# Ledger of designs, part 35: VH-VL binders against UPF0166 protein aq_448

Target 1, 96 residues: UPF0166 protein aq_448, of Aquifex aeolicus (o66756)
Amino acid sequence: MKEVLMRIYSSKEENLEDYINKLFEGGIRGAVVLQGIAGFGKGREFHSEEIEVLSYELPVVIEVVEDREKLLNFLKENRETFKNCYITFERVKVWE
Key: E = the ipSAE of ESMFold2; O = the ipSAE of OpenDDE; V2 = 0.75 times the mean of E and O plus 0.25 times the DockQ between their complexes.

## First folded at step 18 (VH-VL; framework fv_ofatumumab)

Design t2 (from q8 with heavy chain Y100T D101Y; at its last look DockQ between E and O 0.64; V2 from the best seeds 0.00; counts 0 for: pae E 8.8 > 2)
Fold by OpenDDE, look of step 18:
Structure t2 (fold): chain C 96 residues (1-96), chain A 120 residues (1-120), chain B 107 residues (1-107)
Amino acid sequence: as target 1 above (96 residues)
Amino acid sequence: EVQLVESGGGLVQPGRSLRLSCAASGFTFSDYYMHWVRQAPGKGLEWVSYISSSGSDIDYADSVKGRFTISRDNAKKSLYLQMNSLRAEDTALYYCARETYFWSGYFDYWGQGTTVTVSS
Amino acid sequence: EIVLTQSPATLSLSPGERATLSCRASQSVSKYLAWYQQKPGQAPRLLIYDASNRATGIPARFSGSGSGTDFTLTISSLEPEDFAVYYCQQSYDYPWTFGQGTRLEIK
């Protein structure tokens, strides 16, 4: 079993719809978008509901569980879309 | 050149503890999952434990769970295995091994091993 | 856990001969099977991964084949340095497991 949990760290303003569409079009099993209440990214700027107007720049995490090789190939094919994303991988066991 | 050098083996009585170390060099240690694999005298290979790059993901073979603790120091490029409540069946040559790539499950580099002998 | 059974236990051959080693899994491991070579007094060395891919620096005379439950390591023409113990290992399902080994000895 080679399933892994992939997390894509982003924000609401940062091409979220495009990321989801790419994952869908790529035949990925599924994706969940989680909204953070606060956080900071590569720019070291802090974002929160108290700071952000309309909360457009709140941190977002896209979680995907899929075969490792499939995900790696997916990312290779979509380098331009995800080139500036912070992405992590963890092994997971899927309960069936 | 990738190198892994184990140390800390020795002769101990049952119930005692021992701490193994593995010194890594020649590669970015913090990028790799690391493993311990052991080989009893004249026997085959048995996977013992793994630790992820950051140390957040750890697991053990059922035979050592609750007794062994794997850890790493990426700054020192070192892997450790704390072995408590040692048993005779823990007698083996203990290898540290590097996993080829993320969750590949293969071991591309091995140390020469350090011998652990548990005997009364 | 997945059990790997290697055969034969011992294989006696001469240099220049073809060696065929078998590894059978208790359940399908897809292509996630590796072969290791271990010489006396040395650590194991990765030969083949993903059933048929040679690891870096491994001579062309070593080849792996198979999928699912049946796998084969072939040494086309044995060199004196090839006489050793060979282990298969599955990386399909955790925990990782090894076969019991095949000893390739000089006839």
Scores: ipSAE 0.082, ipTM 0.785, lowest interface PAE 3.0, mean pLDDT 91
Fold by ESMFold2, look of step 18:
Structure t2 (fold): chain C 96 residues (1-96), chain A 120 residues (1-120), chain B 107 residues (1-107)
Amino acid sequence: as target 1 above (96 residues)
Amino acid sequence: EVQLVESGGGLVQPGRSLRLSCAASGFTFSDYYMHWVRQAPGKGLEWVSYISSSGSDIDYADSVKGRFTISRDNAKKSLYLQMNSLRAEDTALYYCARETYFWSGYFDYWGQGTTVTVSS
Amino acid sequence: EIVLTQSPATLSLSPGERATLSCRASQSVSKYLAWYQQKPGQAPRLLIYDASNRATGIPARFSGSGSGTDFTLTISSLEPEDFAVYYCQQSYDYPWTFGQGTRLEIK
């Protein structure tokens, strides 16, 4: 089995609940959401807890460690949900 | 048309350094993991190194660890291999290779290679 | 490190014949095996990935099969351009490794 770390870059406002529900319903082993304190993306608008910016737009990263083939099939089956997401994969070594 | 063009090979003495380059075109270079794969004269293929799309994740074959450094410049669509402390056994044709999407571990496009000869 | 052993080392056949090339892994690589073709003076060309899927533009006469430790590349009816060296490569675990090659030559 090849294990990968998948990261879905999103925000609290953007479909977060839908992403988590899809992951759960798709049988994905597990997911964790990490909240960023500041960041910007394609639009280059800064979002920060310490700046006068709406906090619901703060960056989040959904991290999943799972079998590579399972994740690729999951994304294929949920293309409409994730088609505009910035998603990265990295090889990982999983401790026993 | 996807194209990978290696350069920087040559004849060098043992212990010297060379820097290989690979110019990429015809695809979004910054989306792909890139690899170096080498082939000694009359021999098979040996994986050398990879670098992730952002450049943050890198690994090397044991035979080159500590001597070779892979890097990339996504703005220039270029992949590099700095080869230090060269040995006779590093003599090979060096290919730049693109890993397929989603870190599949397969190499769908290769350059034509650049020859490195390490000899006294 | 996963060792891939190809057999035979050299296969001598004529155009129109069927070629069968084998690759054996030192441990299971599940389906994560690819086949490449390399002609003299050329870079390798991806033929088959995930044991049995043809890469884009690969003729139907090429087929792959197998899982685990034993894999086969079959060329159903050899064309003159098919005489080359063939490599298998596993992408199951670090480091990625290649077989030593099978040379398919004209008898």
Scores: ipSAE 0.007, ipTM 0.657, lowest interface PAE 8.8, mean pLDDT 85
ESMFold2 (binder alone), look of step 18: mean pLDDT 93; pTM 0.941

Design t3 (from q8 with heavy chain Y100D D101L; at its last look DockQ between E and O 0.40; V2 from the best seeds 0.00; counts 0 for: pae E 10.5 > 2)
Fold by ESMFold2, look of step 18:
Structure t3 (fold): chain C 96 residues (1-96), chain A 120 residues (1-120), chain B 107 residues (1-107)
Amino acid sequence: as target 1 above (96 residues)
Amino acid sequence: EVQLVESGGGLVQPGRSLRLSCAASGFTFSDYYMHWVRQAPGKGLEWVSYISSSGSDIDYADSVKGRFTISRDNAKKSLYLQMNSLRAEDTALYYCAREDLFWSGYFDYWGQGTTVTVSS
Amino acid sequence: EIVLTQSPATLSLSPGERATLSCRASQSVSKYLAWYQQKPGQAPRLLIYDASNRATGIPARFSGSGSGTDFTLTISSLEPEDFAVYYCQQSYDYPWTFGQGTRLEIK
């Protein structure tokens, strides 16, 4: 089995509950949400809590560690939910 | 055009060491997991080792573990294999192979290989 | 480690015939199986990944099937350039392993 770290990057924190609910309903064993302090994406719009009055939305990263095949199936079943998210994967070793 | 060029092969005596290099071009080397795969004369393919894109995750076939060390230099776009305590059974053509970025564990590009001969 | 056993060891056929090459794994590898072609003096060439997907530039006469422990590579109508050695490879668990090869030769 291959374990991977999936990171879901989003700048729309109001969708967070839906993302987490889908992960939970999909049988994913766990997820951690990280709130970014600053960042920008493909639109190159800069978002930062350190920048005065520029934006109230901060970047959000959801991290999931799970079996590669399970994550592939999950994403196929939930295409519309995550269609516009920037998603990266990397292999990891999990202490058991 | 993606290219992988191996070098550093040669004839060595058992128990000695040899260092292989692979020069990469035509792609962003630092994004890819890289592998060594070898082929003994007239024989099949044997996976030897991998190194992750950052170099932080490494593994080896049991037959070479403890004797071989894989490394990479992303600034030089180069992959290396330090081979110590060489044995006759290490005699092979050594390929540098690129693993596809996505979900798969398959080798989409290979070099032409460099020959290592260990006097048996 | 997972052992891949290819059969037959040698397959003698004529151009235009259909070739069927088998690969059996000692335990399930799910769909994580690839096929490679190797001609003398050349590096291996990826044909099929994830059991059934053709790699870029591979002719439609090559097809793969199977899952779990039993996999097949089929060449529907042999061309002269198809006579080579074929290897299967699993990427389900480390160490990744290759089959011992099937030599496809001209009758």
Scores: ipSAE 0.006, ipTM 0.616, lowest interface PAE 10.5, mean pLDDT 85
Fold by OpenDDE, look of step 18:
Structure t3 (fold): chain C 96 residues (1-96), chain A 120 residues (1-120), chain B 107 residues (1-107)
Amino acid sequence: as target 1 above (96 residues)
Amino acid sequence: EVQLVESGGGLVQPGRSLRLSCAASGFTFSDYYMHWVRQAPGKGLEWVSYISSSGSDIDYADSVKGRFTISRDNAKKSLYLQMNSLRAEDTALYYCAREDLFWSGYFDYWGQGTTVTVSS
Amino acid sequence: EIVLTQSPATLSLSPGERATLSCRASQSVSKYLAWYQQKPGQAPRLLIYDASNRATGIPARFSGSGSGTDFTLTISSLEPEDFAVYYCQQSYDYPWTFGQGTRLEIK
């Protein structure tokens, strides 16, 4: 099986709950949300705990390890949800 | 039209170095994993190395690890293979090949190849 | 690494005949098996990917089948331009590996 690590770059405020729900409902084996302490997105605006009063816009990365075909199909079926997301893929080997 | 054009091959002595280049056109180069595959004279195909779209993921065949370095310049749409400590068994036609999206593992386009001959 | 063994080493046939080429993997590669055609002085050309999918522009007379460890490339009716060397390649696990090739020659 060809497995990949998918990373979805987002922020705390932006549709995080929807992303997690879609991943869960899509039968994805697992997802972890990592919170960044600082970062910047496509708009090149910096976000950090120092800048953000409530830290709503702190960067988050959702990491998923899953079969590539399953992920491709998942993303195709959920284009609207993830259309504005920055998503990367990396080859991984899972220890069994 | 997708095109891959290799260059940089030549005749070198064992222990010497050579740098191959592959110029890509007709597609979004930065979206694709790129590979080097070689073919010794009259022999089959041997995978040599791959590099991910961004260059962050790289791997090599055991036969070339520690000696060859794959790299890319997405702005120039170019793939490179730095070959050091060349051996006679490195003699081959070297192809650059595009891996189809996404993690397909098959090579949908190949260059014409550039010949590397290592001989004393 | 995964070893691919192709058979036969050489296949002699005439135009119009059916060609059957085999590729066996040392371990399961699931469906991640591709076939390439290489003519003298040319780069390999992708024929089949994921065991049974024809690449773009490949004639219908080419078909692939199999899964796990045993795969077959079939050319239903050979054309003169089909005489070449054919390689299988697995993309299940790195390093990517090729079979040793089958030479399809004209009888």
Scores: ipSAE 0.187, ipTM 0.803, lowest interface PAE 2.7, mean pLDDT 91
ESMFold2 (binder alone), look of step 18: mean pLDDT 93; pTM 0.938

Design t4 (from q8 with heavy chain S53W; at its last fold request DockQ between E and O 0.29; V2 from the best seeds 0.00; counts 0 for: pae E 3.6 > 2)
Fold by OpenDDE, fold request of step 19:
Structure t4 (fold): chain C 96 residues (1-96), chain A 120 residues (1-120), chain B 107 residues (1-107)
Amino acid sequence: as target 1 above (96 residues)
Amino acid sequence: EVQLVESGGGLVQPGRSLRLSCAASGFTFSDYYMHWVRQAPGKGLEWVSYISWSGSDIDYADSVKGRFTISRDNAKKSLYLQMNSLRAEDTALYYCAREYDFWSGYFDYWGQGTTVTVSS
Amino acid sequence: EIVLTQSPATLSLSPGERATLSCRASQSVSKYLAWYQQKPGQAPRLLIYDASNRATGIPARFSGSGSGTDFTLTISSLEPEDFAVYYCQQSYDYPWTFGQGTRLEIK
């Protein structure tokens, strides 16, 4: 189990682009941005396509599958960028 | 002080079931991956199963897949191993073990084990 | 699965001597190799993690080295309490596996 699935929970805000850029610049093998149709976070504010005039506040999840050592080093080097992010980790098996 | 205490072992016939428990104390149980590792009499160590913090990630050794079920109750700070369709080769001392870190993986704390004997 | 082969199966030495235990992996496990000590009637105790890091409370006479497929546990000067069975374990890929163990006995 050398690969880890990392999920970064965020929203369509300016930091999203920064997160993707950092992942890319850091040599992470890949990242997918998933947009949620509704959700809420730590602020307990609910956001949905029905409520929001624009999609900027919709929940977003960035999913990354990467070697655990590389990912850990990446996060250590980018602590400031992701310090306030809600992030989850899961060991995954990659089909090859 | 970190402590792991296994229980539930015993003597059973092949094909029967047994449920092991591990009571944890001295640490935040929900912050750690937990494992079962067994040791047949006079033999080495064999990894059996692991369970993630919330139980969303689980895996088993091929030798026990389909027969054993690992689970945890974080409120009770307890780890479980439901063993069905037991075989003679399942005879072993079963250890509850804590994995120190998600990223590096090693067992920093072990219980004293509970003995499971499967015999006709 | 990754197979770990320890050698020798049994090592007979006297207190004060240097012990060298080997663990070989069937494929590279990078640095993800740990060593455990098990005394009779006791649970294994973590000695070394990440190939070369001593666990908390482990005496300096214990040291680990190696990477990839070949690893070594060294006890610089054996104490009477060091005579036990030693296991290596890889956490590179599931299923995590152990070596078959080396029994360090008093000569």
Scores: ipSAE 0.612, ipTM 0.892, lowest interface PAE 0.9, mean pLDDT 94
Fold by ESMFold2, fold request of step 19:
Structure t4 (fold): chain C 96 residues (1-96), chain A 120 residues (1-120), chain B 107 residues (1-107)
Amino acid sequence: as target 1 above (96 residues)
Amino acid sequence: EVQLVESGGGLVQPGRSLRLSCAASGFTFSDYYMHWVRQAPGKGLEWVSYISWSGSDIDYADSVKGRFTISRDNAKKSLYLQMNSLRAEDTALYYCAREYDFWSGYFDYWGQGTTVTVSS
Amino acid sequence: EIVLTQSPATLSLSPGERATLSCRASQSVSKYLAWYQQKPGQAPRLLIYDASNRATGIPARFSGSGSGTDFTLTISSLEPEDFAVYYCQQSYDYPWTFGQGTRLEIK
């Protein structure tokens, strides 16, 4: 089967709980949230623990490894939730 | 109604350049990997190139690598193939093709093709 | 690069007969094999994806089977419109490669 690594780039204060709830309710087999120490995105506003006055603005990456078809169908069903997210996909080989 | 319409083919001399276009309609163009596939007269099909949604993932068949450049303009719903240093063996009908979804590997819609003839 | 070899090169049959077309891959492509039909002057038309699934609008007389390296397209009862060239294509990974084609001719 084809498996895909999806990464959703977000921040602690932006919709994170909604994203996780949608993934869980959508039957995605698992998600891991990685907290970034520093970063910037579109608009090039820099965020880090040392220069952000609010720690909730720190960058977060949600990682999901899932069956390709299931993941793509999930995103189609939840398009409104994720339409403005920066999302990357990578082909992966899962060691079984 | 999904439609793909190729254009820009013609007769050119070896060593010259040609730019193909593919106009897409009836679907969200930016949601799909797009491909060029060619068919030499009386021969089978040969995959030429793909381009990802934003253009960040691109590759080419070895036979055209370094000479052809694929690109897309999602605002215009258009796919392009810049063909430089054309050779006689590039003579073919060039199809624009849509990959069903990410990494599915099969092409569910094809254009009618545009003919490129390279001869002196 | 994964090479696909189709057999026979030409298959001559009459309407109503059963057609069996073979495609063999040089290495395993798992289930990731597609079949296309191409009539003269037309673009290829997707028939079968992932070895055995019919594409939308494809009649039930078309079926695909196989996995790994050996794949078969079967047309259970030929109709006049089925006489065409058939290509297999591995959908496993790039470079995407096609078989050389089987020409299905009316006898």
Scores: ipSAE 0.278, ipTM 0.775, lowest interface PAE 3.6, mean pLDDT 88
ESMFold2, look of step 18: ipSAE 0.189; ipTM 0.766
ESMFold2 (binder alone), look of step 18: mean pLDDT 93; pTM 0.938
OpenDDE, look of step 18: ipSAE 0.565; ipTM 0.880
ESMFold2, fold request of step 19: ipSAE 0.064, 0.048; ipTM 0.726, 0.731
ESMFold2 (binder alone), fold request of step 19: mean pLDDT 93, 93, 93; pTM 0.936, 0.934, 0.936
OpenDDE, fold request of step 19: ipSAE 0.564, 0.586; ipTM 0.883, 0.888

Design t5 (from t1 with heavy chain S53W; at its last look DockQ between E and O 0.14; V2 from the best seeds 0.00; counts 0 for: pae E 11.0 > 2, placed apart)
Fold by ESMFold2, look of step 18:
Structure t5 (fold): chain C 96 residues (1-96), chain A 120 residues (1-120), chain B 107 residues (1-107)
Amino acid sequence: as target 1 above (96 residues)
Amino acid sequence: EVQLVESGGGLVQPGRSLRLSCAASGFTFSDYYMHWVRQAPGKGLEWVSYISWSGSDIDYADSVKGRFTISRDNAKKSLYLQMNSLRAEDTALYYCAREDYFWSGYFDYWGQGTTVTVSS
Amino acid sequence: EIVLTQSPATLSLSPGERATLSCRASQSVSKYLAWYQQKPGQAPRLLIYDASNRATGIPARFSGSGSGTDFTLTISSLEPEDFAVYYCQQSYDYPWTFGQGTRLEIK
């Protein structure tokens, strides 16, 4: 088992297209974008659909399931694009 | 050569605390899930806890949950186990164990262990 | 929690004989089963992973088989250094668990 779930936390949606394009160009198997309905980041300013009608400040999470070494090489090659992103990895079992 | 060296064991009274350390060398420590596994005197092996390479994913055996805290320092290549509220049943030889490179569920290297004795 | 039951608890044999050790899981663990050898005063040593693959440096006389719930470790011709305690371990689901051990002793 070599698979990990990578999550890229983005605090601004204006970079989302660039992130997805880089993932696609990098040969990543696939990606799913999830939008948060409430949250806060480094500024600790609270964001919510209940509190605000619609905002580019709402959190998004890009999820990728892929080979660990492939993802590490991808991040190394795209360091400037993702340098300020909060990125987590966790082990997953992929159904066969 | 891969080495895992545990330390910090000793004799303590019930209810007291102890912190175990495991010094790793000979491999890229930050690439591996790490575990604690214990063995009571004359008994079998019991898994205690794991920690993922970043520390973001952690779990414990039910018998120690809420009392023990696993942690790691990747810069120092060190694994830790903080053991609070110790009980007689925690008396064991505690091993630091490395999960295989692909985190697929077997322990390819073990330390020699450090002994914890909880006694009045 | 997945319970692994090893049998027999103790196996008494002589050098040169074949040893057969059993591990039974309370539910399927697929192929995610490992075997370890432990000699007195030593750390466990990985013998077999993924039910049947020998770890690096393990002699060919050790072999593993099985899948699902029933697993076997076989030592084809016992050497004096093979008398030890053997544990199976599953990694199918957390918490990972070990069998209670089989003590292989010299007759």
Scores: ipSAE 0.007, ipTM 0.598, lowest interface PAE 11.0, mean pLDDT 85
Fold by OpenDDE, look of step 18:
Structure t5 (fold): chain C 96 residues (1-96), chain A 120 residues (1-120), chain B 107 residues (1-107)
Amino acid sequence: as target 1 above (96 residues)
Amino acid sequence: EVQLVESGGGLVQPGRSLRLSCAASGFTFSDYYMHWVRQAPGKGLEWVSYISWSGSDIDYADSVKGRFTISRDNAKKSLYLQMNSLRAEDTALYYCAREDYFWSGYFDYWGQGTTVTVSS
Amino acid sequence: EIVLTQSPATLSLSPGERATLSCRASQSVSKYLAWYQQKPGQAPRLLIYDASNRATGIPARFSGSGSGTDFTLTISSLEPEDFAVYYCQQSYDYPWTFGQGTRLEIK
């Protein structure tokens, strides 16, 4: 198979629920949201629990392992939702 | 026009080192996985190594692990293969090849190769 | 690693004839099988990818078929420039591996 690890970099306030819903509705086999304790994005603004009173702007990473073609098609169909996201891909081998 | 031009081949003794280079042009180099594939004289093709866009993902054939190091300079549009502890069985024409698209595993463009001969 | 076995080792045909080349994998590679052509003194050229898709610029007389473990490259009517060595290659699992090649020679 041609599985890849897709990472979507975002924050709690940036349409996180919508991203998860799109992934689910798109038939993606699974997704995990990881919360960072600190980080900075394209705007180079630093976010951390110490700085953020409600911690709603903390960085998050959505990790997905799925077939490459499926992911590419998914992103094409959901271009508007993810157009401003920072997304990376890495090859993976699934242990079965 | 996509072009790949290998260089750095030559005749060396076993145990010596050699560094191959591949100069790319005609495409956005940093958008592609790059590979080295070799062909021993009169033999078939053997995949050697690949490197991802930024070099964060690398792998090697078992036959060269621990001896060869693949790298790239995207600013110079160049691919490299540092070959240490060379053996006679490393004698081959070494091609640099472009992977068609991410994780396709197909090589759509090849250089003309550079010859490496390891002999005492 | 996945082993690809090509047959025949040598195929002798005349221009205008139909050529059929086989590639068998030691385990299923799904559709992830490519074919390359290599002429003397030249680098390999991609012909077919994903078992049956012609690469850009490849003449229609070249076609690929198969899935799983058995694959075929067909040249419907041989042209003089088609006489070369042909390799199959799997991209299902690393390391990428090639068949040993079939030499298509002029009869």
Scores: ipSAE 0.046, ipTM 0.764, lowest interface PAE 3.7, mean pLDDT 91
ESMFold2 (binder alone), look of step 18: mean pLDDT 93; pTM 0.943

